# Designs tried in a protein design chat: miniprotein binders against q8lar0. Part 10

Target 1, 344 residues: q8lar0
Amino acid sequence: FNDGLLPNGDFELGPRHSDMKGTQVINITAIPNWELSGFVEYIPSGHKQGDMILVVPKGAFAVRLGNEASIKQKISVKKGSYYSITFSAARTCAQDERLNVSVAPHHAVMPIQTVYSSSGWDLYSWAFKAQSDYADIVIHNPGVEEDPACGPLIDGVAMRALFPPRPTNKNILKNGGFEEGPWVLPNISSGVLIPPNSIDDHSPLPGWMVESLKAVKYIDSDHFSVPQGRRAVELVAGKESAVAQVVRTIPGKTYVLSFSVGDASNACAGSMIVEAFAGKDTIKVPYESKGKGGFKRSSLRFVAVSSRTRVMFYSTFYAMRNDDFSSLCGPVIDDVKLLSARRP

## First folded at step 5 (miniprotein)

Design s19Y
Fold by ESMFold2-Fast, scan of step 5:
Structure s19Y (fold): chain B 344 residues (1-344), chain A 92 residues (1-92)
Amino acid sequence: as target 1 above (344 residues)
Amino acid sequence: SKVTIRIEITVPDPETAEYIAEELKEFIEWLAELLGLEVEIEVEVRGDTVIVTIKIKGDPEEVEYLVKLLEMWLEELAKKLGGRVEVEVERE
């Protein structure tokens, strides 16, 4: 498998009528390519259930995972290679819904939150390293609600092979341009959420860790203003959205950290401030955004005090888009370089 | 409310056509039951082409919902299979 939607990852091929009881799927192999467990519903777009309208992210159908329910698919992969899994998810009924995504022995539990997009759903990404020539991809609802059908909607499950970027002769940061990242669903303008993770070797954003309380957003140049190349990161939740990378430095040597700060052209307007860190050294970079794109470059000159230096970015700007007044948004960072500085 | 839907789907091969004919029939029967609609389905497979006539009767809001969902699903299916789809809806 290289990249794109998994077989029937969009759930447009559904169960037989005889395998259904209302919206409930009663045969564990009824949805083509998927193995089901627990209370799973097959949901048509715009389905009304009581006073709820269930939002399907892609096409006509999605699946909803009830109490302790799972969907699973076995995919051919290359042992030792890294992959990102991307899927759409929407919270439907409980205040705090979560999904556990796994490819044994790796797993992550991620909260499905409505703060990132006004559409009612978002794309989420997670990464793993293949331990064999196949992977059992499992998406599981760990919730136990009074209503056993209560749980998140899942749609558009995709995978992409990730290639660890090599540092260049000059730039000692890996993937400073954010060009390596998860698969972005074509024609979706919402970006991809990269939830908190502390492991850079298995990050869906190779080289980078998201050690913050909330996700960062991965954006593409077909739908957003990207300062350099095709991909960038939007810091959507102020200090609660951060990316970090630990780099090898020589104690006593002078370095320059340079980077672009801009806005995503997503109606995120205001007085933005990005804080960049290199160990204990920091710089605050103000950016006056009109929400219509553009960027500027900034730099931080510092003397390394350790053989390892932590580079980190976050924002103090906590706001919502001016076009929907409900989606978190913030400054874009891109084209991050850490270079050895020549002394005058 | 009463509507008649005529669908013509052309796909790459006869095996795919047979599969799609069955999938479409199952989809319509399930949705009709879910929405409390009366439905009559006639399916003909002609080589790589599937010809379907669906007669739907029931609540106007539910009938229009099924029509909209079917059109959306057929567009996605045609893209997925590298085919072509034509839908004609007659309201009575």
Scores: ipSAE 0.627, ipTM 0.884, lowest interface PAE 1.4, mean pLDDT 88

Design s20F
Fold by ESMFold2-Fast, scan of step 5:
Structure s20F (fold): chain B 344 residues (1-344), chain A 92 residues (1-92)
Amino acid sequence: as target 1 above (344 residues)
Amino acid sequence: SKVTIRIEITVPDPETAEKFAEELKEFIEWLAELLGLEVEIEVEVRGDTVIVTIKIKGDPEEVEYLVKLLEMWLEELAKKLGGRVEVEVERE
């Protein structure tokens, strides 16, 4: 499999009339390329269900997973290679909706939260390492609600091969430019959430850990202001959105951590402060955002005190977009470099 | 209200056109039933081109909803099939 939407990953190829009972899909193979389990609904965009209007993230159709329902697709992959899975998800009815994404033996349970955008849906990402030349990609609703149809809406399932970056003599950090990352949907200006993930070997953002309480957002240069290259990270939830990497350092040796701070050109305007850490050493970088793009470069010179140093970034305070007054947003970081400095 | 939709879809080959014509008809019938609309569907296959005429009758809000959904869906399908789609809508 190359990069992009999985076969019928956007669910625009639907079931036959004879395979439907209302919105419920009654044949487990009725949706082309997908194998279904449990209570699965095929939802047209704008469908009214009771007092709810179900918003489809992309195109005309999406799938809703009811109690313990699943969708599965078998994809050809290369054994030993890393891949990211990206999909759109929206909560529909329960207070605490989750999705379990898996490629056996690996899995992750993701909370589907409404704080990241005012549209009611977001793109989520996850990563795995292929154990064979085929992967069974499963998205499962572990919820058990009184209404068996209650569960998250899913759309736009995509995959991208990830190439783990290596440290270089120009940068001992891996993937400092954030150019390796999950699939970004073309012509969709929402970015991709990278949920908390303490396993950096299987991170959808290779080299980086998201150990915070909330996701960071992965952004692209076609829709956002990106300081360098085509990709960057937006720190959307203050101290609850942090990206970190542990690097090998020599105690007593001087290093320079340098990085770009900007805004995503997404109406996230105001006074911002990015705090960067290198172990116990820190610098607060104020940035006055007009919400229309741009960036500045900053650096932190420090002496390593241990054989391993944690590099970390977060925004000091929560911010919201000034065009909807509800979506979390924050400063952008990019072009992170850690180099050994010459002795003064 | 009453609306007539005329759709012309060009696909890679005649065999694909005939298969697509049958699947399209079934799919529109499902949507109409879901929305409580009366629908008459005529399908004609001319080589690699599928010509569909849909006459929809029912609640004005549901009729307009189906028209918009169908336009959006066909645009996405044309991109996937590497074909062309033309949609004409006549409101009465």
Scores: ipSAE 0.553, ipTM 0.846, lowest interface PAE 1.8, mean pLDDT 86

Design s20L
Fold by ESMFold2-Fast, scan of step 5:
Structure s20L (fold): chain B 344 residues (1-344), chain A 92 residues (1-92)
Amino acid sequence: as target 1 above (344 residues)
Amino acid sequence: SKVTIRIEITVPDPETAEKLAEELKEFIEWLAELLGLEVEIEVEVRGDTVIVTIKIKGDPEEVEYLVKLLEMWLEELAKKLGGRVEVEVERE
């Protein structure tokens, strides 16, 4: 990558033969740039374990974290700056595999689910605000399975600086175009999952919170249909995928929330309905999708009742792509604007 | 089956080439052992270029798997190191 702060995040530089026992790495510093703990395996793409084939998301090698195993790097950062961590993960053996991503004292536990992609792996993202001039980045498997080697595959760990956009007089929402977000690898066409996160300091999508049960997907214009600019958000799990932002409003003042609704050109077809909220005020926006791209704009005029107003989007459309019949998909949201308006 | 792989990888400088040569040999030995293959490896460093000749013998499926994995891995490494890689495969 050309925008990566984390060396050997793709694990293509690996251990010496003498540091290996089969696929197990037996020396905690054997993988260049990484410090290991617990049962860690170095896995070549297509490796078979029993009747299971372990698919590596990118390149030739990945790492599998067994029971309570972890990988760690110490990275130079700028105190007070925001950073996004993106990585590929795949569930391998247990029903409920998880990964804990941390930069002490902050951490997030992410369920590794197979509902987002038919490939069996997805890109996940997390963010943090640097508390000092260095960060210890840890990815840990908190699982305890009967087979101590059982755990998620991890690949393509990348880190980039985030530059939160400032609100303008023309739009009081931050990052309404979704142009600032986690790094999207140019050779990966699946988008990036933004897991549930209710704290702005840990959001890889600056300005936005994902307080829903499931992730939203961050998509790019090179691989998807995006209404405006280069980036957008796909609401992949109906009411279980939502983005929200709290903005300052003046009680009694009239505002207009406007936004684009479309499809990602990913074979997600059907009668979509996006519901937009401004506090308790709401509008339902129907969109008949052919799964081949396109969008329309909609708006919601409302009178603020509080000094803070929560803007939120979700969809009642809960479906799978019609080209793989297994990946969650949904409507695209983009170009969100909130402007003050005069009373009618 | 028997296969001979000839690899030529060019990197930015001779120091990097010497380090890469040592790493390549160990990696290939580990993969061969993991897959139950017999392997004979010769490594030569010429300035900023590493030349590796691998003679592989074993199960046809495992031999082909190793060939494909090496081709993929070396292309990724060359890009990461700002270099170039050429791979020739001769099947007997």
Scores: ipSAE 0.524, ipTM 0.843, lowest interface PAE 2.0, mean pLDDT 86

Design s20M
Fold by ESMFold2-Fast, scan of step 5:
Structure s20M (fold): chain B 344 residues (1-344), chain A 92 residues (1-92)
Amino acid sequence: as target 1 above (344 residues)
Amino acid sequence: SKVTIRIEITVPDPETAEKMAEELKEFIEWLAELLGLEVEIEVEVRGDTVIVTIKIKGDPEEVEYLVKLLEMWLEELAKKLGGRVEVEVERE
């Protein structure tokens, strides 16, 4: 099993000269460890394409997928285990570029958007459950543009095993501290986008589901202010960034949902409001951010009305960082606990 | 613009060194063609060490671009292969 970067996932091992026509790769096995299909380009960092400069997220080289092009790698995995695939992607030419990531029968179509960071690229993560002792990882451009070379840049393809969250002391929420999550690049300060998904057991955040219109951001304590432990979630697009989990509850029983609200120390300043839900019960948590880090605790006491209760968080704060005025940002949530209340 | 680059890469074993020498030559030739640069490449393998001398001539911006790209690429490659890289650049 490979942990972290897949073999040649950073594309720093490239094709031989005889397999190239300009930037186009003309041999389907020319990039070591990868099988190619369609119009695929091997792009040096800073390469000019007309008046456009193509930004490579890591190292010297990346791959660009043209119309209906794909890259594929077969990897050994453990049947029944869960894995995250993380990669960097950048939109290059069309206003609406997408990538289809798959390990059959699982797949996801991800919009590649420029709203999350000012760097021109972001890290995206997706998860799958291994159905056999190997996985064919495919990243495909479903686009059909007039220019057949038009499509997203891809770099830093990594895979990490996802482990079931260990039982915590009476907390009925799984992975409430967000400590279990996708692979992160060691020297990248942008965080990892978890795109919308409706299947919580296949999420890159085990236990959590993203059903919102936009991604939530997974952040680490080496680059951001994190309330507890080493990992947290940033709600970057107001009500369009939400994280949810369905838990088993006993009708008529009282519970307390507690959690931390803060800022990521990423120049995201303003009057933030995080709204937490437990079924129909809700609390609005205001937080005045100076964009320099810090957090506070809040709680919601409620009586369960069903055998399953949906816990959800979003923010009404839709803003950009005040250091670039272009990157979406928002409040951080962390250390989420749902405990049975015996009597106050 | 004229620049001479001398690269010395040490890898774990001689077999890896031979493969790296061939890959380096092919790769530099491709980049030079892509950027419209004149290039003369000499590659020597000494056990586990690859020695590459590149003489580049062309547009100043493209020459500096190639120099920086090679430095970045070789640093990543050395880490990936568990080796060491030394780069010396002489600008005319």
Scores: ipSAE 0.478, ipTM 0.823, lowest interface PAE 2.6, mean pLDDT 85

Design s20W
Fold by ESMFold2-Fast, scan of step 5:
Structure s20W (fold): chain B 344 residues (1-344), chain A 92 residues (1-92)
Amino acid sequence: as target 1 above (344 residues)
Amino acid sequence: SKVTIRIEITVPDPETAEKWAEELKEFIEWLAELLGLEVEIEVEVRGDTVIVTIKIKGDPEEVEYLVKLLEMWLEELAKKLGGRVEVEVERE
């Protein structure tokens, strides 16, 4: 049962001088707790490479994965349990950088994009179901660039156990409050990106699918304004950031979908519109954000037309933070409830 | 630019201190080489305590960069060791 940072997940324990050639690590076991493959660099915070400065998200050191390079750690887990992997990543040199995260037989390829933060890095999350009492966690750069050292920077690799979502009293949605989710690192205030996925059983946000082209952001109440409890979701890329859940409904029965729309207190200000769906039924919820927190509740009453109904949320248009004019941001969704309504 | 850094690290036992002393010297030599700095490193092991004195000479920007990087790294290291790390910097 692993919670928080993996052993040496922040890479502050580094290689010996004899295992280094400049920033290149030449011994595959030189970084404590990690097994390396390919061209891997050990990068001090603020290191200059040509005309760029490589930003390390946490502490003094991070690793950079060159062409087809990997880092791997074997960890103890409980067979049948679900886990999230969270890590910081930054694009360094190529226009289109990716990371493949895997615990065999499961894997995901994640684009590392600069649209979510002006800091040069973001936290990313992925989830898996343990197939045995140990897991080999592999983070791999599938890229092949002319410069073999070109590739993403990685830092702060963390893992936590996820628990299967359960419906609450009368609420047929699982994890409607978003309280179950990926690890959020205590000293990092940027939130966690949940990339698009189609496997809700393996989602880092249990019960929910991220179905569009861009990530949604998972936020915590220590660093953001959260309408209910400790966790919520920010819809950062308009119609390209959506969360969805399919629920069992009875055709002809009346239901009420209710939810909070708010502001993360992250300088995301302006006129926002959240669109909520229950199958073909929809409601647009305007919200005037001042970027300082707050929320309002809305609801959609509908009659189910099938035995399964898709509930979905997205923001109608793109927004950017007004403190950097470059980072994608949007409205917060929280406290989602779907209740059966009595019909007179 | 010239700077002197004194580092004291307390670890669980003298055998660990001897190993850490050798590894820390090599690590600092690597950083200095990477940054093009001249360093003079003295390491003393006193029981369970490693005392490292580093005299750095080079470009002012790179010297301050190494000082800040070492301070940041050693603060993180102290949290993980369950021991103590103390850093004193004298700018000359």
Scores: ipSAE 0.518, ipTM 0.825, lowest interface PAE 1.9, mean pLDDT 84

Design s20Y
Fold by ESMFold2-Fast, scan of step 5:
Structure s20Y (fold): chain B 344 residues (1-344), chain A 92 residues (1-92)
Amino acid sequence: as target 1 above (344 residues)
Amino acid sequence: SKVTIRIEITVPDPETAEKYAEELKEFIEWLAELLGLEVEIEVEVRGDTVIVTIKIKGDPEEVEYLVKLLEMWLEELAKKLGGRVEVEVERE
């Protein structure tokens, strides 16, 4: 499998007319490359259901998963390698919609929340380790609503091979520049959400854990202001969006943690404060944002007290974009370095 | 409301052109039924070019909705083809 959209991952190739009853797909193999289960709808962009208009993230068509419905595709992979799955999802009907993404035996349940963008949909990412030469990629709606058709829209399913990051003499942190990450769909400018409850070796952001209550946003330099290279992370929900990594340190040895703080050029303006942690040592970094990009560097000098040190970033800035007054936004973190230094 | 759409699909492989013309026909027939529209579809094959003529009648808002969806789908199709897609829309 090459990196990018799965075969018919954007659902632009649809079912035959004879396999449809209204928007409901009545044949489990009717959508090319996909195996369906449960109540599945094929939704044209802008389709009206009651008082709702269903917005399709990419192109003309998407799939909606009703009660306990699933879509599945078998993909060739390399045993032992790591992969990220990325897809667009939109909440349609219930206040608490979720999607379960899995490649057996691994799975994650993701809340589909409307706080991250004003468009009604977001890109979500998840990662797995291949246990054989193929993977059955399953996206499942675990919801059980009174309306059996009620459930999230799915579009633009993609996959990317992830390469394990390694520390170097110039940086003992792994993937400090955030250049390794999930696949970013072309022509989609909203970034990619990395949801909570990732473990180090299964994270779609290799080297980094998202143990916070809300997602962090992975951003690219084609659509956002990125301090270094092509990729960065936006801390969108104050203390509820955090990124962390545990590194090996020598007790009593002095280290310097350095990093860039900026804004994504996404109309997120105000007095931002990023808090960086190295174990119990911390620094608060103020950044006055105009929402038009730019960054500054900061550093924290500390003495390690244990053989392992948790490095973590979050923000106390909890705000919405000034252009829509509804999307959570915050400071950008990039170019994170941890190096040993002389004792003070 | 009445609209006539003429679509020309040209690719090096005539089999591919015919496949997409068939998918286009299925797509239009499904949407027309979903939206309560009358549709007439004519397909003509000329070598590496397939010409699809679609005549749509019905509620003005639903007709324009189908036209918009078709244009969006054809734009995505054009990105995947190694050839050309040309669309002409005539509103009556």
Scores: ipSAE 0.544, ipTM 0.841, lowest interface PAE 1.8, mean pLDDT 86

Design s22D
Fold by ESMFold2-Fast, scan of step 5:
Structure s22D (fold): chain B 344 residues (1-344), chain A 92 residues (1-92)
Amino acid sequence: as target 1 above (344 residues)
Amino acid sequence: SKVTIRIEITVPDPETAEKIADELKEFIEWLAELLGLEVEIEVEVRGDTVIVTIKIKGDPEEVEYLVKLLEMWLEELAKKLGGRVEVEVERE
């Protein structure tokens, strides 16, 4: 049973009855294709534990990682190629649950927070550049709670190759349209969270870094209003959600940064303001959202002062969706272009 | 509560059929123990087809929960394997 690049990523093939003690998996190789460590539970969708119901994001089964527990899979990759790892995660019992995703020697610690959707779970993504022809993908719970079974629920682990776009003479920014990004499940309507990262090789959004306190959301046109193409980014937590890219510029040369600002058609209504930066130059772009889609274009003309210019976007709009009053939401950014311009 | 479930699964090849038959039996035995249900399972593999008869007895809420999980699991398997699944549930 094979799920493309990552077999049994959705955990629908489970352990044998003899490898189970209640929901606890007692054999480290019991889940096909995965190597387990620590207290790991195999969780059926909707199963009650006391008065608690654990929400399984996709299908019938998911895995819960207890104190310092891990799941691991070794996969074949192409040295030098980029890959994204995407998975669903839900906080189950502790206020501050985290997951550590790694492909040695690199890793990222991701806070699993309930502020992004009202469903109780979200998709998270991370990326890596293959250093050899094999990669050990590890998802680990670094938590230590009084209940050793307490920890995040994980489901739908997927991996795909990333093909980072190169700058063109029509756009010196890489991946300005956000069309290259982490895998999005067709049946998932919540988007994909791209957690904070400071290393380009680990960004699941090629060309872009998330150097903010909270994640940005990667959205698709099947479930959201996307200004251009099939993909865009939603700045969900005001100034705490930002995307940035450093581009090469010629000091003294004039450039124009242009981009689309809109709403995701996700009931995020209000007076939105996106702030765009090109080095020290900035523009505030107001957008009156009715939460039903649509966009407008804006631009910032500036003179480069350095051989490298940092382009960044965030929003001053910090609000919840008006259909659930619990999910963070914000303006959509798309179709970002940076072009050299004639001097005035 | 007493329920009889009859399942017929057709998959691309006999090896896949035997693997699915084993997974299904293990799955049902584990869930029955987890939920405190009494279960009797009869499995037959005929080439690329798996035929399963499950007799479940126990608490009505837990019996319906097991039925629901089986239907969800089989739906996911059918999508991934390019096969066909038929489920018949008889409640007493």
Scores: ipSAE 0.520, ipTM 0.846, lowest interface PAE 2.0, mean pLDDT 85

Design s22Y
Fold by ESMFold2-Fast, scan of step 5:
Structure s22Y (fold): chain B 344 residues (1-344), chain A 92 residues (1-92)
Amino acid sequence: as target 1 above (344 residues)
Amino acid sequence: SKVTIRIEITVPDPETAEKIAYELKEFIEWLAELLGLEVEIEVEVRGDTVIVTIKIKGDPEEVEYLVKLLEMWLEELAKKLGGRVEVEVERE
């Protein structure tokens, strides 16, 4: 599979008129390239249901998954390779909507929350390791509401092959620059959410784990201020948004962890603090943000006490963008390096 | 409200033209039913070109919604299929 939208991943090719009852799709193969299960609706952009306007993230159409409903597509992959799945999702009616994304035996249940953006939808990413030469990609609504049509909107399903970065003599951390990551939909300025419960080798951000309560945001240099290269991570929810990596260290040896702290040029202004950990050693890095980009570098010198050291970053800054007063935002981290104090 | 839409779509090959003609007709018939609109559709395929005339009658807000959604959908299809689309809307 090449990088980008899956076949009919944006749902612009729809069902025949005869396969529809209102917005409900009544034939399980009616949407080209997709196999459906349960209560599935085909939703035109701006469709009104009562007082609710359903916003489609890309193009004219999206799919809404009702009670226990799912969509599935079989894609050719390379056994042993890693892939990210990225899609847009929006909550429509229930306060606590979720989506279960799976490529058996791997799966994740992702809360679809309105705290990340003011537009009513966000891009989410998840990753898997291919166990065969094909992958059955399933997005499922595990919810059971009194209204069987109640469930999230889904659009723009894409996939990207991930290449696991390796440690180098210039950096023993993997993917310290965050340049390897999920597929970013072209011309979308919202970034991509990487939800919690990622496993290191299945992370859509290779090398990094998101083992926190809320997502981190993956940002690109075409739409955001990125300290180095083309990609970075925004810590959007204080201590509830964290990235971590376990690295191999030699007990008794001195190391230096260095990194950039900045703002994404997204109107996130204020007194930010990024806290960096290397095992039990920590440093708090203050950053006065004006929400217009820029960064500074910081470092933490420590002596390893274990053959494995956990490196972790989070922010104590919990705030919203000052241009919409609703989207969570925070400091950007990038260009993370871990080196021995003396050359190996 | 009454509106006439004339669409001319040019694509790389005749097979693609036939497919677009079918999808456009299905799209319009479904949306018209969904929105409670009356629709008359004439479709003609000439080689790599699809010519469609749509006469829509109904509630003014629903008519305008269908027109905008149709324009948005055609823009997305043209990008996917490597084609050119011309749309003319006449309100009466």
Scores: ipSAE 0.569, ipTM 0.857, lowest interface PAE 1.7, mean pLDDT 86

Design s23F
Fold by ESMFold2-Fast, scan of step 5:
Structure s23F (fold): chain B 344 residues (1-344), chain A 92 residues (1-92)
Amino acid sequence: as target 1 above (344 residues)
Amino acid sequence: SKVTIRIEITVPDPETAEKIAEFLKEFIEWLAELLGLEVEIEVEVRGDTVIVTIKIKGDPEEVEYLVKLLEMWLEELAKKLGGRVEVEVERE
């Protein structure tokens, strides 16, 4: 498997009539390519459940995972290679819905939150390192609500092979341009959330850690203003959305950290301030955004005090887009470079 | 209300056409039952082409919902199968 939607990852191939009871799927193999467990519903776009209208993120159909329900697919992979899994999810009924994504023995529990998008659904990503030539991809609802059908809606499950991060002789930071990252669903303008606790070999953004309280958003140049290349990161929740990388430095040596700060052309307007850190050294970069794109470059010159230096970015700007008044947004970071300072 | 939908789906090979024909009939029957609609479905396979005629009767809002859902879904299905689809809708 290299990249794109998994077989029937968009759930557009559905069950037979005899495998259904209303929207409930009663045969665990009824949805092509997927093995089901627990209370799983097959949901047509616009379906009404009580006073709720369920919006399907891609195409005409999606699945909803009830209490302790799961979907599973076995995929051929290359042992030792890294992969990102991306899927869209929407909270439907409970206040604190979560999804557990796993490729045994590793897993991550992700809060499904409505703060990132006015549509109520977002794309989420997680990564794994293949331990064999096959991976069992499982998405599970750990919820235990009174209504056993209550749980997140899932759609558009995709996977992408990730290349190991590589520092260069010129740039010590790995993946400083953010060009290596998770699958971005074509023709969808929402970006991809990289949730907290995506660190080390489980980060879908190679080289970078998201140890903040909220997700960062991965954006593409087909739908957003990207300072360099095709991909960038949007810091959507102020200090609660941060990206970090620990690099090797020589104590006493001078380095220059340089980077682009801009806006995503997503109607995120205001007086932004990005703060960049290299260990304890920091610089605040103001950026006056009109929400129409553009960027500027900044740099921080510092003397390393340790053999390991933590590089980190966050923003003090905590705001919503001015076109929907609901979606969190913020400054874009891209083209991050850490170089030894030149000799005059 | 009453509507007739004629669908012609062309796929890469006859075996795929046969599988799709079987799937379509049962899938549309499920949707109709879910929406409380009466349907009559005729399916014919000609080589690599599946021809489906659906006669739908029921509540106007539910009939229109099914028509729009099928149009959206069949375009996605055709792309997924590496084929093409033609849909004709006759409202009575």
Scores: ipSAE 0.631, ipTM 0.881, lowest interface PAE 1.5, mean pLDDT 87

